VHH binders against c4kar8. Designs and how they scored, part 217

Target 1, 263 residues: c4kar8
Amino acid sequence: MAELSTPSPASPAPLDGGRGDELEKFTLRGARQILQLLQDLITHRGLITAHTGGGHSFMTAVLKVDEERGRVVLDPSPDPQANRRALAAPRLTCVTQLDGIRIQFPLVGLGEGQDKGRPALFAPLPAEMLRLQRREFYRLQVPLAHELSCLLKAEDLARKPVEVSARVIDIGAGGVAVVVPTGAAEFVIGGTLPACRLALPDGEPIELDLEVRNLNRQTQRNGTEQLRVGLRFAALPRAADTRIQRYIFKTERALNAKARGGL
Key: E = the ipSAE of ESMFold2; O = the ipSAE of OpenDDE; V2 = 0.75 times the mean of E and O plus 0.25 times the DockQ between their complexes.

## First folded at step 14 (VHH)

Design i21 (framework vhh_vobarilizumab_d1; at its last look DockQ between E and O 0.54; V2 from the best seeds 0.50)
Fold by ESMFold2-Fast, scan of step 14:
Structure i21 (fold): chain B 263 residues (1-263), chain A 125 residues (1-125)
Amino acid sequence: as target 1 above (263 residues)
Amino acid sequence: EVQLVESGGGLVQPGGSLRLSCAASGFTFSDYAMAWYRQAPGKGRELVAGIDSGGSTSYADSVKGRFTISRDNAKNTLYLQMNSLRPEDTAVYYCARVEVYYYDSSGSTYEFDYWGQGTLVTVSS
């Protein structure tokens, strides 16, 4: 359990069988759960490292899940030798991450061919998938280019309702920090802001109740005075939590990939 | 709209020849593997011949050496040259677009998404 709370992401290498009794509680064997997880990998464009044995691997992705025929369709490698190794392997060990969660699954009986005129690799659906949830506790500094905002439902000094569009400067599993112009609204530590709207990419704004946790009045280098407000998510629907964690993971990944010379 | 239109069927004597054609439209013909399959009265559907986008061909054992599948990508047309016809070749012949094909350790799999209306071939004296 303590190993799941480490700040660093898990190694991309496949997990060995020495911890089989500990990993059983993270193993999915339900057909519906396996199908849903594979479909989630398609939706989120999850990149998969497929290990063919002997220290060899290649990068792939799930292109399609065929529930009726019980198979998964994978993107072949642009390297013909990698595809030959995969087809010759008795088993592929596939490793990926979805929303910061490590996922690992075997594929047996790999074939090659085409789907609607496009080259593809085919395999029966895996009988099991390992899903290791890792808690993400760090706060992502939101890139200015993302223009992430939260519409706050607040009050002025006379307790009159006001709506303030606040810029989100950081975000984590437990909340956001926003910046508002001085005097735009009155905030009280411990106070609740109901029905606020967090605008994330890929869909409608998320409606949330936010609790004010801290306030900091800061003067920027240009002399402009602003209020930084730390806000806790009072309660998150599962779907909202998933979207927030997905944004954090994707943004971290994009920043890391950019620092290493692009994707 | 995907369309496959077969022609060239008819009545022929045993030992005779026929050439079937299939005019394809509504998709990029050159990207797809194509096939001919047949259904004889009172029998199930039988895959007769296939050709992939690269021109590699496959045949049912019952027709190998007698039938030749070919394609003309410039004309979006699939052909089946049938020689040394036998009474057991009597069937409705269908042109089909291969949606999926793959090879694994257990063999080959072919799945079709579009078919023509068929053309009747009768081999009788």
Scores: ipSAE 0.367, ipTM 0.746, lowest interface PAE 2.9, mean pLDDT 82
Fold by ESMFold2, look of step 15:
Structure i21 (fold): chain B 263 residues (1-263), chain A 125 residues (1-125)
Amino acid sequence: as target 1 above (263 residues)
Amino acid sequence: EVQLVESGGGLVQPGGSLRLSCAASGFTFSDYAMAWYRQAPGKGRELVAGIDSGGSTSYADSVKGRFTISRDNAKNTLYLQMNSLRPEDTAVYYCARVEVYYYDSSGSTYEFDYWGQGTLVTVSS
């Protein structure tokens, strides 16, 4: 009997760029503030995951910032292939944490060379940096026992209305991820699903509009095919937002207490 | 104190050859990329050739195939062999230590932190 090996932790993924309008309030665009944040990353020796596209990434760090020349210096990968992918990419999406705050920024125009005899990567200063507190990027993994569901008002392959009851697998401030059987409905990235109903344990279902952000086909352990659908909350009423945040807080607190043995 | 001292300049006929030397001191020579650049009277500065710490070389198009940059890390010396010299090669040649270099989609960037006093090369019949 072969032992199942535990998979390595997944690398941090960039936040969906299609949420740009919702993330604008967290976007830093002032040159002085960007320089200070980069300097803070240097001071705290922040480890950065740099995404090159196609699911590829490498680990790096900001080694220095040159304000006069308007550029940053990055640690290159010891893997030459990762460096080649980075140099070929139209942009490098950098993701890191600073004191529990998630930081994400693009670098474009990446070059390679040396700084004082040491190999390095070079780029112009980013034009913007995303800075998010935990609440704004956190996604609660919904316990199966809660059987949290969302009734989706979607269309089938013939463009006829269908209602699909989808299991919610994670939930955060800005949306949910759900799973449905493959073929249950046709979903289009960017499409809006009006008047869906999110069922929380603490009251009546919440009526809300959802926007499809991502789609991923998955195979479960029993061989069953399913579709993971990432959904953004559109025009979320204040009362609904409060209920969602309360659910997240209470559930996380309960899960933490269970992990400690219920002290 | 970082010092770079050039020698080997002079007057030469078109088609002739010169070998420039640059004696380096005050730093670990083998760790640094080094370069030659030149400045003709009334003209801007031109990067002529560079060599990194591992010996990889690069050249301006105007000198490729005619000039050879080399280094002797045991002697802390940088060289520029200049063959098939032309009147347009007339310039003051400077040995420089490269602080930063990199290549991106906009081209190459070279920044020097130390340079010598220069040696004059005059190509004239």
Scores: ipSAE 0.467, ipTM 0.733, lowest interface PAE 1.7, mean pLDDT 86
Fold by OpenDDE, look of step 15:
Structure i21 (fold): chain B 263 residues (1-263), chain A 125 residues (1-125)
Amino acid sequence: as target 1 above (263 residues)
Amino acid sequence: EVQLVESGGGLVQPGGSLRLSCAASGFTFSDYAMAWYRQAPGKGRELVAGIDSGGSTSYADSVKGRFTISRDNAKNTLYLQMNSLRPEDTAVYYCARVEVYYYDSSGSTYEFDYWGQGTLVTVSS
């Protein structure tokens, strides 16, 4: 009976020592921004890993933000020992993700008590929150309603040029993931697809070159096979980059507004 | 509706004793921390004693060793036993439901959402 060593939860990879200067652009210090982000964590019921030091952590969530009193309320651990460690720690490092973006913030001055008869942890509002929007890694899941498409210029098995209209499923600053019918074209990892056309909701299609970076065959629930193709923007004009970024920002904002019940 | 009704106040001589009671209704009494605070004429509100849902107690330094806060969850009643009363203890005493209680390195914090009408305690020779 081979004891399946449950892989030790990978220590969060040290935030690569990118120069302290690069992290500043991702650090929120404005009170309003901090409050908004904490509220977003509440709304999305985001699970937070709270690190107490010494390799110890526990799962928590933001339960409440009190702007008037400048405090945040956290869900205590069901483990009393974890709570004791948290209270003894000079600093609690909270790590979470919201919409694929890593969020990190410190809490200091932790206390324990009750909120409306329920056990809770209390801390002053964080002075700063790190929101790592690595533009290069962020991928927006494209809403189905947007019907983004990319016309791919590829080759078939006979190396005959074919055009394939592919649905865009995610988009980022560095590329797109698309879905194509199996057998529609042949793709080679590292291959370039020249003069493709990305259709955004606003304006004319963007002509661009795409590099195939990943291929993943997926079987749908209905038994239909689809090919997911990860594509990198090989040569993106500045104007095109701006349009893509604008679309991502606008869409993200709309999705967030909808999630908050504002639409 | 949440109701808190204090009783047991009155005139007492220095060195005397009183027991205040607070009858609670309209909520699950056992789930909430409770507190006594007092207000002397011309002075601000002062926390006297607190008791959490687990029965842990805290006291103001001015009353420590003389006053005892307790609760009977079966009767939905909060008590304050006051011994060795002093003229400076003269105040209106209020029972309060604690909305928020927490303890940190700076001490205990009590925030109240409901309180009674109060009961007057006068300590005079």
Scores: ipSAE 0.505, ipTM 0.777, lowest interface PAE 0.8, mean pLDDT 88
ESMFold2 (binder alone), look of step 15: mean pLDDT 79; pTM 0.781

Design i22 (framework vhh_vobarilizumab_d1; at its last look DockQ between E and O 0.57; V2 from the best seeds 0.00; counts 0 for: pae E 2.5 > 2)
Fold by ESMFold2-Fast, scan of step 14:
Structure i22 (fold): chain B 263 residues (1-263), chain A 125 residues (1-125)
Amino acid sequence: as target 1 above (263 residues)
Amino acid sequence: EVQLVESGGGLVQPGGSLRLSCAASGFTFSDYAMAWYRQAPGKGRELVAGIDSGGSTSYADSVKGRFTISRDNAKNTLYLQMNSLRPEDTAVYYCARVEVWYYDSSGSTYEFDYWGQGTLVTVSS
């Protein structure tokens, strides 16, 4: 939470625009593929977070896809102000998830009216839809018992080399989020930390290059400050990728097996 | 199950008045927007007037100020009061149920799923 933090795997926030060139390979532009994906959202009752800009959003769902008329029909918000913001917005960014697949798409030209006597929002079919597998966006919350750490090679305030052992709080296919004491090292968004070492429970530490993506300073209840650092894997060897995926898979399976009370 | 039955058409002199009625059945009338269309011989259908479930009305420029659309939800009935009738108002008038309507930056869209049988209005001396 707070100022700036790494989004959770269930976060409704739109995906980072800085990944635009990588996201192109996961973008659907075929009319039939778009129609099928929207129909899948209806079939599986996919809840959608629609972002109207300025930090505003509302919950919606696809009620109907009209192929002949080239439009989607959406459930309006029970909040009239949210609907007015949506109608005034130049674009909606719709974010949802289906069986571990993250789906994101824009809607432009929103209208308000009725379908068979029921209030509805209308928009032309999106020209594109982003479909990402779980591995591309999923972040495992690391159990404290695992004591997962990453040895960061950074610089101090005087720009001298320093090594900082950071606790890993979440991990995904694209990176990790870590926590360090405030002042332990200087981090610059976009900067690269070369030859860091990620310590997984099984085997030798993995050597990898990390790019700083975000920073969030937090003050704990006892008055101590911590720095949360979001780090992207700048270049990931195939063997390292396999080990990280195995750790994520094994840990999820173990957590799911221990879970009581269901979802 | 859905039925729309029009009545009230007839022969009237220029400057006269008529009131058309449409009796609706087979659906929850109060939930739907309703409209009146007309079709003169050899011409396409023209939307004359519309009324939404909340009572907001819209009119074609050709009839604005002369015609009044209204509804009685307790009687499941749609009305069109036609005043200051002109020869060019001669047409078959149809009651229609609006399946879909919406407003966006490009304007208004109306789509209809049911129409009545029509009632003939002739304006002639």
Scores: ipSAE 0.543, ipTM 0.788, lowest interface PAE 1.5, mean pLDDT 85
Fold by OpenDDE, look of step 15:
Structure i22 (fold): chain B 263 residues (1-263), chain A 125 residues (1-125)
Amino acid sequence: as target 1 above (263 residues)
Amino acid sequence: EVQLVESGGGLVQPGGSLRLSCAASGFTFSDYAMAWYRQAPGKGRELVAGIDSGGSTSYADSVKGRFTISRDNAKNTLYLQMNSLRPEDTAVYYCARVEVWYYDSSGSTYEFDYWGQGTLVTVSS
């Protein structure tokens, strides 16, 4: 009985040394921005992997941000040895993800103590936070209320041209995921759907070519089968790209505001 | 309501001893770090001693080896045993509930959210 050594989860590959210049675009240094992002981590109860060096890490979370005193409070590890390593480390590298975006930030000058009788780790606010919005990988989950749709020009089983109105479930700079009824059309991975129309809330539909990248059949709780189709933008005019980016940004901002208790 | 009531202050001769008590109420005493601080006339408030919920203690250098902070969780009481008292120990002594305590490379930090009315300790020949 060969013990299948469960491959140790590969340490996330060091972010390939893309040139220092590219990382600067994603680095937050503004105090307000840093505070906001830390607060967002609290709100979403984001789990953070804290790296102490030497290949050691522990799971933590931001418990509190104290703006007045310029400090962040972290949840200590249940492992006392991990906490000792953290305190001995010259730098703690915190890695997390929020809304599919990788966030990385250093903490320096860790202390151990108590907040209202609870054990906690303390550090000064980070001077910078890296928010890797790889435009290419970020997918905004489209709010149902926006009712984004894409008119797909596809073929049926008989290779007859059909138009299918598909609901957009996520959108990014590189493409969209849509849901179509099973049997509405035939899709081939790698196939191109020409002259499709993406409907955004802010104006006329965008005409674009789409490439089928993935197909996923999903059975809903009600027993209805749906086909999720991942589509890449094959040829996107610059004006269309700008509109899509604007929509994503605006929507993300609105969602964040709502999550913060904004009307 | 959180209440802290200090007692045990008074006049003592140099080299004498006093024991201060602080009766705590209105919160789960055992969960909180507690501290004594003092304020001499014309001087700022200074930390004298702290004790966390686990019983670990810290002292100001000026009182180290002479003062002992302790707690009785069953009685919700904080104590400060003061031995070998000096004229420079003359101050109003306050009991405080510590909201935040931590230690880093720069030393210990104590932040207080509640304190008592204080008890006067006078060391005079």
Scores: ipSAE 0.562, ipTM 0.786, lowest interface PAE 0.7, mean pLDDT 88
Fold by ESMFold2, look of step 15:
Structure i22 (fold): chain B 263 residues (1-263), chain A 125 residues (1-125)
Amino acid sequence: as target 1 above (263 residues)
Amino acid sequence: EVQLVESGGGLVQPGGSLRLSCAASGFTFSDYAMAWYRQAPGKGRELVAGIDSGGSTSYADSVKGRFTISRDNAKNTLYLQMNSLRPEDTAVYYCARVEVWYYDSSGSTYEFDYWGQGTLVTVSS
């Protein structure tokens, strides 16, 4: 049956590992919180996609949690090759959804055996679990036609103030990525850019503090050199957060309408 | 109610043999791995031998080559044939049902949920 039907909507793929700092505020690390969340998955019989790497995954579920022994018990795949890949993988990345909330957690040290006479997989409790609403991990690729920009208040090589208008290439709940010409300003990872201005189409620019998270130098095919700067929102007022979410929603809806209307 | 009843213990001389039996009831015997463990006076518990539902066996180094674990799924009975007995084999022997077993990078894990009251084996001249 599944071989002849269109695939069901895929479970969310694991979030990129290079975004760990951006996701830290949504990461549960307390043993009690982790146990409760795993127990909620058991109670609601949550279906989990377990990613083994190389584009491979299988469906599983948490069967039980043993707090005393510090372990979790998982449903094995009916496909023996999937189980073998899981046991060989250095890390099993589990992704699921509970009441519209995305849950992601790693398992390491996976074992295979039986629980009460039934085949099962075993692992130590995860050290962390991510618990996210869609808006907390989604990044919209900004259409060029929107000309979204962010005015950065930065410094030049001599530590003198300089303002740089940077094009925004993606935007999410936690930050933006921008591009600037190489040499327009000096940026330091971990540095703070106070009182920058993010221009959205639906009103006055938003004044906000930004933190530099990553830098990537790019040479374009035409020889133009630019710097991609990943920026985190340092503190975001509720009204600003609402405007950003509304922009993302409206833009996504508009892009989907164009795609449905044909190429 | 799960019950495990050991029998066949006794006094034997060094070099002798005994066969222990464990009658199982209250569960589907063929679905479970089973084990024998022993405890000498003043000593900790030692796993002696195990047998999974498919008949694959394992043994402690101290008994390998001398003891044989087996099962009869039709009779719901677990056995331990003990040959070439030594004074250090003196212990109370327990039949146990394995609740959980698995292997991982740290090795094998075996955990019991039911066991009998034991049968005493004494090896002495």
Scores: ipSAE 0.360, ipTM 0.726, lowest interface PAE 2.5, mean pLDDT 85
ESMFold2 (binder alone), look of step 15: mean pLDDT 81; pTM 0.800

Design i23 (framework vhh_vobarilizumab_d1)
Fold by ESMFold2-Fast, scan of step 14:
Structure i23 (fold): chain B 263 residues (1-263), chain A 125 residues (1-125)
Amino acid sequence: as target 1 above (263 residues)
Amino acid sequence: EVQLVESGGGLVQPGGSLRLSCAASGFTFSDYAMAWYRQAPGKGRELVAGIDSGGSTSYADSVKGRFTISRDNAKNTLYLQMNSLRPEDTAVYYCARVEVVYYDSSGSTYEFDYWGQGTLVTVSS
C-alpha cells in the first residue's frame, strides 16, 4: 500500500525530512559511507539539483571530495545570480539520483572560489545523506492535536445510508486509516464509500471516494473494542492530491523538528 | 612544467622600499590566484598577500597599508610592492600558485600547489 508517494529519483523537488524515525533507515551518517557515495556521484557524473530556497535551484555536480580537509567541491552555475542566491542561503538541499535511487543531502557553509584556476563552490562534507529506494511508501501517523477526521458515507446493518465521523490515525498518498466505533457502520473489503469528506487543518473538507482495503478490530487498554479501517483513495483530483501531500510534508517537518528536541 | 622565479630581494634600511617580482611559466597564469608568503628566521611561514584571477586582494594584518600585491597577466608576472619596511619584515619571500582559494563569512583561505625557491629580503642598517 501506498502510504506516502515518493517523487521519481529524477524529480528536482526535495523530499522534506518528515518524521526522522521513518526516514532514519534510509539515512547514511557514517563518514566512510558519505565519502563513498559522493565519490560514486563523481564517477557517474551525477547531475545535482541544488535548492537554495524561495523556489530557486540550479544544476551542479560534485567535482571533488576532499576527505583530509572535510569538504566537497561543486561546479558553480553559469548564472551569477544563482551562485549569489546559493552563497546567501543558510542551507542548500541537494537532490540527485544514482542508478535510479534518489539521493538527497544538505550543504551548509557554502563558499566560493577557485580550484586549480577553475571557478568552484566549496562546502563542508554533509553530516548525513538520504538514499531513498524508488516507490518507497511511508505512513504518516496523524498527531492527536490535529484532530483530523473523515466523514464516511457508509451503510448500517440494514443497508441504510449512515454518516460516521471517523478519526484519521494515519495518512499517505494512497489512502488513510481511520478508527470507527464498533457497530457504527458496516464495512466490506473492496466496497466503495462515495463522497466522503476529509477534513484537513487548512481549508474546506476534501470530497473523495474511498475503497475499503482492510479491517482490524482492536481492544483498547480500557477493554473497549474499536474498528480500524484502511481506506484507499479510489480517485483523487489533482487539487486534493496537492493538499494531502502538503499536509504530509508540513506535518513531517514539524515532527522532525520535535524529534530534534523542539517543543 | 610549472615554474615560479622570484627576484627583487636585497638589503634595505628601515623605512625603505623594495619591489618583488615573480615570473611564472608552464601554466595559464591569468586563470590562477597567486600569493606571496614569507618565512622569517626562526619563525613559521606567514601568508603576506593574495590576489585572485579577478584582481581581488587580501593582506596579512602585519602588512596592510604598507604592501601592495598586483599582477600583470600579459607578462605572466606577480608583484609585491613593499613600502615602509621594518626589521620584522626580514624574511625569505616566496611566490606561490594557489591551488584553492575560497571566500566565506570567516574570510579568505589560500592553499598552494607550487612555489618558487624564494628571494631574501633583509631590513637592517
Scores: ipSAE 0.351, ipTM 0.736, lowest interface PAE 2.5, mean pLDDT 83

Design i24 (framework vhh_vobarilizumab_d1)
Fold by ESMFold2-Fast, scan of step 14:
Structure i24 (fold): chain B 263 residues (1-263), chain A 125 residues (1-125)
Amino acid sequence: as target 1 above (263 residues)
Amino acid sequence: EVQLVESGGGLVQPGGSLRLSCAASGFTFSDYAMAWYRQAPGKGRELVAGIDSGGSTSYADSVKGRFTISRDNAKNTLYLQMNSLRPEDTAVYYCARVEVIYYDSSGSTYEFDYWGQGTLVTVSS
């Protein structure tokens, strides 16, 4: 029995399917819209977290959309075990962002093969794609250059207190996602990490309590494994909320200006 | 252009052996999974054996333990060693370049993008 990741609206983990009616207005089912969105992911070189179940995921990207054969072509993991988990899974849940908008889609019937002499994963085009524009699901992918970190107060396997400096990979109004080396600390879904310190570029670290919402062992593009931890802000003072929103806004504006050839 | 040329087929008695060869050209052979499939008259195609670029092999239940697929990347050649042949192995055998292998709960489905002209294997007394 593998540990199951718990999805959260504030995390990149898959959304609850029981919200189908509410999410219908954000769901794309037109073949042309699906093809265009997948092509947009290629154009913007969007990284996709593919969830294989059992708390496992790997990082991939859409390499090609084969409209004639009705298929997407994905970048395989350099870790053969991650690829074997993906191929054995009845479904992949793919989660990504495009211009801050959450995109989620299922892939069923995954195959392995070659695309023009390169190893690749193949899947039929998804019948639907979720393009979620709600503010509470917005996640800013933190630029690598920002070197954002969060000092987590947790316990090791022997239940001794440990402090772990974790890299922040995304941030939103409701929380952050961080990566830690496997085995650095023990995390329990639903557990609270008190008095953690979130470092933002514009001042002193923000002290806050974080709730563990999901855990996922992610195989990186270089084949190494790390633990991705989704963390919810348990209670956020107005001043801290303002600083986080300001960081998100300023970073978005800077990224948009850079993409459009601004100074 | 991609070419696959099979050889080694023929008439053999039950219990006999044959070795099929497939000469590949026009692509980087070592990058591709390769397969042997067969088609008897009036039947659909049946995947016999596959080998991926890393050398991992798979076999149809009907031939497992009797057939061995192998490859020589230096010679751009795929082989099928067939032992303990049975009348039901009678078919045209095709070398194929695997474009994609699909996996589901019921098994694997192979899709090919190129295949050869085939070589006839007849198992009869």
Scores: ipSAE 0.177, ipTM 0.606, lowest interface PAE 4.7, mean pLDDT 84

Design i25 (framework vhh_vobarilizumab_d1)
Fold by ESMFold2-Fast, scan of step 14:
Structure i25 (fold): chain B 263 residues (1-263), chain A 125 residues (1-125)
Amino acid sequence: as target 1 above (263 residues)
Amino acid sequence: EVQLVESGGGLVQPGGSLRLSCAASGFTFSDYAMAWYRQAPGKGRELVAGIDSGGSTSYADSVKGRFTISRDNAKNTLYLQMNSLRPEDTAVYYCARVEVFYYDSSGSTYEFDYWGQGTLVTVSS
């Protein structure tokens, strides 16, 4: 059972720093391992959610790792406000995924500037990186072409019931992460959304109860702001669990086949 | 091939003026921040002035209010207007292309990948 303060597997939100001893076996501190993992993120074009605190984040990517100068170079947000929040933050917490494995690392001492004529963000190499190989943290990034959606039963600012069709951006055994336009509905961490409907490509929508685990206002790479909501499956029937797992495996196989069959 | 060619150096009296030029070629000049460095006899290299691709400028404390850095992107040329020259301004002046610059809580950092051959400025009576 996920603890109340622990982000769900569906969450891009940072893990609690107070769990250092629990996470030690998944923490990389070797310089070679850290450099290799950052290079892998470049090779796989891994998108990074950079958390600036106060429920704000933006999407970025590692552009370059400079081993000689001991720094990493990141893609700045097209939103100047997101960059300003990042530069003012005492710590940037970066969360990403590689082959379904959650990766998290801190950046301290963020600067802004230019690399060979291109705008960039700069930070010292992280002293540690978390690489979670636990099944409960495995997340499939949902292909945009699948148009996977979840109909949420939520409330507006006036506490009136509203139905919001939310795009599912990632999915795992324990939950989903969805995006909604800012202001579409109000969400409370720990709140339950009853009788939501998850639409998978094959078959009827799955009716399920979802618990709100985390909230994040995220500036996308195109400069638009969205609310990212992490949702835990409160009670998942065996048939629903089987269908979700089947979708994950089938989609992974299809993505691998496209990668091998493509140019 | 990146090339930076300085010109405009010479001998001037204290209180005089000089304008240095740097002709850039082999890259998209308008995309890069540029800088002027100097090296006085028997001393290390000192950053004098910088200008980013947007035209924002920075200056060493020793030259603030006396020197002006500017650029002409249409001509791929960097300039340094030097006024109220002092004997201590005597140095070889180098044009440099900024590979990397950034601002953080400790201040600004500039790193260079190309320099010109330099032009000598002598301030003497």
Scores: ipSAE 0.277, ipTM 0.713, lowest interface PAE 3.7, mean pLDDT 85

